# Designs tried in a protein design chat: VH-VL binders against o27280. Part 145

Target 1, 266 residues: o27280
Amino acid sequence: MDSMNVPEVLEIKRIVEESESVKTFIFSWDFRREVRPGQFVMVWDFRDEKPMSVSLIDPVRSEIGISIRRVGEFTDRVHGLSEGDLLGIRGPYGRGFELMGRDILLVGGGIGMAPLAALADEATARGMRVDALVAARTADELLFLDRLEAAGVNISTCTDDGSCGFKGFAHERLLTLEENHDMAAVCGPEPMMFQVMRILDERDVPAQLSLERYMKCAVGICGQCCLDDTGFRVCAEGPVFWSQELSRVREFGRYRRDPAGRRVPW
Short names: E, the ipSAE of ESMFold2; O, the ipSAE of OpenDDE; V2, 0.75 times the mean of E and O plus 0.25 times the DockQ between their complexes.

## First folded at step 7 (VH-VL)

Design g5 (framework fv_bamlanivimab)
Fold by ESMFold2-Fast, scan of step 7:
Structure g5 (fold): chain C 266 residues (1-266), chain A 119 residues (1-119), chain B 107 residues (1-107)
Amino acid sequence: as target 1 above (266 residues)
Amino acid sequence: QVQLVQSGAEVKKPGSSVKVSCKASGGTFSKYAISWVRQAPGQGLEWMGRIIPRFGKANYAQKFQGRVTITADKSTSTAYMELSSLRSEDTAVYYCARDSQYEGWFDPWGQGTAVTVSS
Amino acid sequence: DIQMTQSPSSLSASVGDRVTITCRASQSISSYLSWYQQKPGKAPKLLIYDASSLQSGVPSRFSGSGSGTDFTLTITSLQPEDFATYYCQQSYDTPRTFGQGTKVEIK
């Protein structure tokens, strides 16, 4: 679709500070362009363009939100913007999450909670029971707890340093949670997602995992946008994959790729 | 380990419906996906659809959409395939098979149910 | 739908022969390909999955190779019990689709 591939220049309506390193930018959105949790948009600051997951979908207010972590030159510039400033947005792109069953589990690490927060809103609006395991390095990096609580989500937390909730990693916390779910959605660092996937597989819980590392290939045409062993293209066939699809990808959870396409251990 | 046992042969008139059963034993039934594949006499294999009993969710090949219904009864560990508005071209052996959630290949298979649509 | 095409549709062979059957997908399916053996009056039996992995209990004379769009099933030393029809099947996408079959007949 040509109209979805042309950036629209949109005004930043509101900025929400989620943490010292994460902000959510809210824009008015015409919902004739449908957007689903798990999809992403290309954000253009009139110099560089980067893919960002949609973290808020609000048809009642006609708004979307995009949550951005400050990690480099582009995100530093975007974090310097104010309400009323302009950004280019195009999309949405990619395959979103599919909701199934009645009881679901969300497992998010760091900024990976962003697409899961949008999913939580949709699931609770549909009357589903939602449990969320929110993981981060420290308490200050746990994201969207207030939004999840307001939505009626049952929240468990864990931090690597023990500053909030369980002391340890997401998969270690998950092992202490005995409740069965019809489906899970997982987003965060790839090693975390791999360990969580293994536990959910042993519990016969179908899982959907969001891989965001290749989202720069939003138009489906780029030098390399494939998972090793499968030929999947994250921007065309993802970023959301079922655990069944990822179980045979040898690099998932073990390797990433540098700009030259070489395997680099996590 | 897992075994699939199907109901017996059926002879049906054109325009009627047939319901074939597939009972699983060994392992946890709700954990598996069950696919239905048919084979007309002397012909190849044709996938009809699948069900994931845990969710009650079924997917169908477009050719059979509207005529086929795949269901599962978790209490009896039995999957069903019902095909309506039968024609002579529906004469075939109908198989159920475990569809691996991880690999998507079929093993084990039921023994097959011969359905003959007579005029 | 992904179309699966086998070659040949039939072949005649003698015990001890090397038999090769090919399967082509209309689009890339990575390694999501399985091979089945079917004897008259019986359900198909899984031989090979993930293009090259031998199913437990299947004799080592059976092997699979290939990736993407082109796949091969090889039987290195044909035995009397190997005269059957062989099918390839893709599990990359829904609907699952099969090749038309290759009938291996005694010469």
Scores: ipSAE 0.000, ipTM 0.399, lowest interface PAE 16.9, mean pLDDT 83

Design g6 (framework fv_bamlanivimab; at its last look DockQ between E and O 0.87; V2 from the best seeds 0.00; counts 0 for: pae E 2.7 > 2)
Fold by ESMFold2-Fast, scan of step 7:
Structure g6 (fold): chain C 266 residues (1-266), chain A 119 residues (1-119), chain B 107 residues (1-107)
Amino acid sequence: as target 1 above (266 residues)
Amino acid sequence: QVQLVQSGAEVKKPGSSVKVSCKASGGTFRSYAISWVRQAPGQGLEWMGRIIPRFGKANYAQKFQGRVTITADKSTSTAYMELSSLRSEDTAVYYCARDDQYEGWFDPWGQGTAVTVSS
Amino acid sequence: DIQMTQSPSSLSASVGDRVTITCRASQSISSYLSWYQQKPGKAPKLLIYAASSLQSGVPSRFSGSGSGTDFTLTITSLQPEDFATYYCQQSYDTPRTFGQGTKVEIK
């Protein structure tokens, strides 16, 4: 439908302060246009447009939430907005997470907890047992802990600096967790996701990982959105991928691309 | 689970200031917002403002803007509400309460701090 | 500001009665409404949130309903400990606002 490619101007109904650098913006949403955890929308401030993951999906209230980290000019402008102000939203885009089995492990780093928070809501609504490993550099960057606790999720935390929970990285904390899961979902910095994926593969736990860097491809103008070794078009097949697919991509978790398209180590 | 414990009763003279404390006890001091609500004798509940202690963000009801200051000390898990230029009509019980950021419901509540303004 | 109006301001009831309290918002607040119980000398206690969700530990005789502008709190079989003042509260917008209260007194 053509309507998915035109931004709908929506009023900001509520703003939730998640951290010093992260806010969740809540909008009324018409659920005739279904949205699933793991999908994203394009957010337009009437000057620039950026992809943002959907972090809250509430069809009973007819609301969605979009969590935005302040990292540059566009996000700084959006963070300056107030309840009652307007933003353009188009989408949703991309393929969402699949749920299977009776229990799920969520592993999120920083803003990567945003799509996983929406997934946690859906998993608990389906009666699944949900364990979440929430990782950040510092305690102040741990996101959605109150929301996950309210949903009945079993939470483990880790911070690089040791300011909350386990001192260390997500994959180090994961090694101390003994329970098997029917599946896992992972979202965060690529180096973290790569290390977590390796552990889950050894444990024979099927995992889905969300790749932030290719969300722009879903706009439909770009024909260049492919993973290095596999030829996947992320705009058609992502941003969520199974670990089996990502394990064969030489680029994943090892290097990124600079603005000139050259490979740069993480 | 989190419990909120407030400072003790205060008797203040007109024109002075009062600072009430609210210490989160028994639980982790996460990203909860803390709201301040007062109740004058025989009256209903009146919201004054809120703060997210971990981030130092405060919002105030317009009626109290300029007279109220809400702060937090993350190291002691304590929120504060300071009200200046006290008048007799500020005589009330002052409550702090954990404010759910998504839903906006208040639970738990502190036990309340009675503030009496008299000469 | 969103104004919250409760009806009635007071009522008299007997143990075993069905009690209904209503709350009206001056504009639509979706389901961002909570109900509280307050006894003399005590802090308010959360009963219902999101218009109809029962708080953990609250007896099932309490229920909430409504959306938009009109909301209802129902106590299906009033008990002696239920004689108290009840407040509705909207959290749709800031400032947060409360109804004026409904006092439930013994008949």
Scores: ipSAE 0.487, ipTM 0.760, lowest interface PAE 3.3, mean pLDDT 87
Fold by OpenDDE, look of step 8:
Structure g6 (fold): chain C 266 residues (1-266), chain A 119 residues (1-119), chain B 107 residues (1-107)
Amino acid sequence: as target 1 above (266 residues)
Amino acid sequence: QVQLVQSGAEVKKPGSSVKVSCKASGGTFRSYAISWVRQAPGQGLEWMGRIIPRFGKANYAQKFQGRVTITADKSTSTAYMELSSLRSEDTAVYYCARDDQYEGWFDPWGQGTAVTVSS
Amino acid sequence: DIQMTQSPSSLSASVGDRVTITCRASQSISSYLSWYQQKPGKAPKLLIYAASSLQSGVPSRFSGSGSGTDFTLTITSLQPEDFATYYCQQSYDTPRTFGQGTKVEIK
């Protein structure tokens, strides 16, 4: 068995308060195990295990960050942890983002900004121009703004209630932005991603989108994260997909499967 | 560009309390922290504590635990540092500064508030 | 608490001189170190962060190096406006701690 599949018990080095509902947990990382933006890890609190996106990759300091949104029992427990506490981490898994061109557009919604923040760091380090459209329900839910600004990212914000930036949804704000980019990376609520993808396709902007599905094994065996009609496993062939790939996925933007495998609408 | 403007100089008696304000302009608090650092005359810099105004979460240096209270008002973009049971040793210039949660550098700084404790 | 020790406490130099200030941490702080310049009656000014990253607007004659426990601030060619007190600060752990300062005086 690959050592990658064995959880490593790691100490939480630092905790960053991103928002009322989001914390970033920072760990020491052995970068002999490569990790790419867009990949995920399985976080184990010794009771349950959940997939989480890597939001910080720092080879210089040998650290990674995992941003977790408080949404249920597992994340409630994790959010109760302190610096010095332990978590099990295995991975990374999945296909990460690919960078191409000189100019990149990031479109993120809510916690979807987590993998994009990591991607932003890589892109800026490569000397790319990075524009980010950051969306959230309210101003208080906007994530990583200060971090992105510090990295040299040009930020545009939009909020559902208009409390910050453009009042409306990400795809609506995108329509007001006329500039094209060499590529785009998108992550957030699937209805948002669906609309954003359509706009980017119309503009002939190559786009990668990160999907969220219920995952159990993370190694392409259990099939819980299989996408209808394609057989794509989000944990193996994804979670990052090209727009052309997602165009073949019937359920994209329409429905998902719950832990029992039942179709549920977005 | 964020700027921090602090309240004016204070003269206090031993045993009293002082409350210094730090108002942020040119932006909102967002997710960054506000740290308080003091400097006694002719001495170095001493970190007292910090607050994340957006969430109202504060942490303190052990030396000041129980004697310092850091608060923030999001509506006015103002952070406060209150130091009680003042002693002559508390005579110093008190600074607020923006504190990055990731890197932990301080920038920008307030202009400082001189607090003199004398009988 | 992490102790930060600067050396020297003070130094005299002339305009055009190369100035080097060191800072040692009592334990490894990775690259979580910042350098500040402070002039009399003024607030500290951030010069370097993350051990070696130059803050925007700071002249290129300032540079920082080091990792772990030993760090260095270098001024390649001292200018008249550079006479001041310099502080290192670790941001690896709380409480945040500063070096005792290095006063750079005119010779």
Scores: ipSAE 0.479, ipTM 0.817, lowest interface PAE 1.5, mean pLDDT 93
Fold by ESMFold2, look of step 8:
Structure g6 (fold): chain C 266 residues (1-266), chain A 119 residues (1-119), chain B 107 residues (1-107)
Amino acid sequence: as target 1 above (266 residues)
Amino acid sequence: QVQLVQSGAEVKKPGSSVKVSCKASGGTFRSYAISWVRQAPGQGLEWMGRIIPRFGKANYAQKFQGRVTITADKSTSTAYMELSSLRSEDTAVYYCARDDQYEGWFDPWGQGTAVTVSS
Amino acid sequence: DIQMTQSPSSLSASVGDRVTITCRASQSISSYLSWYQQKPGKAPKLLIYAASSLQSGVPSRFSGSGSGTDFTLTITSLQPEDFATYYCQQSYDTPRTFGQGTKVEIK
């Protein structure tokens, strides 16, 4: 094992409230450990450890930001922390997004916008034209809109309940958008990503999608993050996969596996 | 693009209170905060506190803790600052400003509300 | 609280001059520093954020530099509309604090 497999205990420098259920925790970070958009870290609260996506990568200030949705006991405990409190972080891990071309489409659902916000910052810094389709259940759960706008991203929104932008699912809104992108990056609920992938494949748009699976080791040893039919380890060969790699994955978008390997619905 | 429009000038007696409004137009209170900053005649700028209107969460500079109350009405895109137990030293122009949570810069600013506390 | 000290408190300059205003923080604030211009009777106007990033619509003759504790605002060719008071502001920590101001006057 190397130094990236041992959590480093870091102080929370700042907390940004993104929504009622999502906070971004900002830490000082030594960028000798390089971080790419789409990579993840394991966050340790001294009781349990969960994978989280990096949403802010700022080498100039030596800072990273990690966006966490409150969904269970672990994330409830983390949301109860304050600036100055400590968390363990190990990583980064996994394969991040690769940028290509001049025009990129981002499609994010819910907290899936976190790694895409980091990617948007990199893409705009390279002078790329960035369009983002930001999806959520409600207007109050649309994430990073102000940040994306400030970065010069062209934003389209959709909400399940129609409270902001297009009423409906991300893939339905995507059908109404222009087909002029060199690549796409997709992250969100897996059923959404499956539907979006189908449309992008039909349009011959190279797409990269970020997957979530149960993780324990984060370095590919334990096998807990493996996908059906391929043996791909999300923590080692992903979490970002090209759509071509995912086209052969039977479970993608259809079900997931718990820690015991049992199929459960999305 | 976004504009902040404040309520009009006020003249107050010592011991009373003042409540200044700040209405946002041409935009929305997504993840931005609204800060309140005052400027006494011929003096510099002093931060008083802020609110994140989306969540109703307010924070205050320690100097004003207990005397200032900052609130927001999300439905009307309006923030309010109330300063109580006024003293002559509170004579100032009171500004609201949109406050970025990530960077902490202030833009745009309201036009300012002159508050005079005399006698 | 983080104290912000500007230098000079005032200066006189002619149109076309290069002027430099400095701002020192009482502790490191990384690049969490903004500069504002204020004309009499008007609200402050954001010029520079993140120490060196030029706000949209601000003339390119304005620039900012620095990191840590020492920061500089530079106007490379002073114009008549630039005679004003300038403030720095840190956003590293709460409370947000401002420098005492630098008045830039004709002559």
Scores: ipSAE 0.521, ipTM 0.792, lowest interface PAE 2.7, mean pLDDT 88
ESMFold2 (binder alone), look of step 8: mean pLDDT 92; pTM 0.945

Design g7 (framework fv_bamlanivimab)
Fold by ESMFold2-Fast, scan of step 7:
Structure g7 (fold): chain C 266 residues (1-266), chain A 119 residues (1-119), chain B 107 residues (1-107)
Amino acid sequence: as target 1 above (266 residues)
Amino acid sequence: QVQLVQSGAEVKKPGSSVKVSCKASGGTFSRYAISWVRQAPGQGLEWMGRIIPRFGKANYAQKFQGRVTITADKSTSTAYMELSSLRSEDTAVYYCARDSQYEGWFDPWGQGTAVTVSS
Amino acid sequence: DIQMTQSPSSLSASVGDRVTITCRASQSISDYLSWYQQKPGKAPKLLIYAASSLQSGVPSRFSGSGSGTDFTLTITSLQPEDFATYYCQQSYDTPRTFGQGTKVEIK
């Protein structure tokens, strides 16, 4: 029996407030069960279980962090918890990011910065040069800036409303940033990721993109875990995909699925 | 550069209470955790408690539980520490400090507020 | 509560000396250990965090080492402005606890 499929009840060791709507929950972790940036875990509050990306991986301290945005009943309950309270954690699951080259670009929108923060830590620990473009709707929704700065990451910001950094969207800001990255990792809303992917493809920068919205089923048997044309099951083959793979998927950045599995425009 | 500015020195009678303020500037107050640390004359540093303004609850060292109340007003970016039932051994300099949630270190510190409890 | 013990409680040194201060935790705290400098009448100043990470703006003559229960602060070439009291602090568990302090005095 695979111990990864059984939830461990873990104590919330520390809670970090990232924004009004996002908190990072830190737990002790046995790194004999390896975790990589881009993977997710199932978080169980003893009522419901939801997939969450791992945002902090610290083998030296034997800790992982899970960043959770308040968007519904489950996340509202979890946000009401305090240090010392218990949660069930199962996993990790999914395909993580792969690091290549010496210079990397991270492009994150909103909560999509969570798995990229973990990747930034690993990349800097490997001696890579890391540039991060952090995008949000407003300045108060920019995530992980203090953590990225502490890691030695070169940070650029943009906000839709212009309250911090460049006024505009991530892809517009990306056009003003210097080229010469060996790879990129991208995570955020799919329309943003699609536009960023197109620019990176034109610059001949190989990119990996994380499709978190499909991580609703750990066993990968529901229609929501399948992509058009390729038959990819995100929880089995993702959530991280190369841009070349996603360029062949008609759905990516254009359509979403409703509960009945029907295509709906963004 | 983040700064913390505390209220001025207080002289209080035994059995009264004192409320010390700590105003933050130079960053987003709601991202800060604020710890309170005291130091009696010629003694070391003693952690009293912490508040994370958006969590709505403060954590206290057991020694002070029941006598200390830590609060925050987000509209003025100000944290408060109120200590009740004052005794002569509460004579100390009281510091607020920004608490790094990931690491748990304290920086920057307020300049300190001297509280003297005497009859 | 995790108890932090510093050694020595005080020491006398001359400018240019190498100074070492030890801090011991009553249980393993991994590397959740910070060092502070305090001058008379002033608030403490963070020098080292995560046992060995130098805070920005702190001179490179300060260094920290250790993990688990035993930690050391080293000042490689003591300067006149370094005569102060030094405190270690654990952040592994709540309550946060400090060592009793080490006073570095001029010889």
Scores: ipSAE 0.013, ipTM 0.543, lowest interface PAE 8.0, mean pLDDT 85

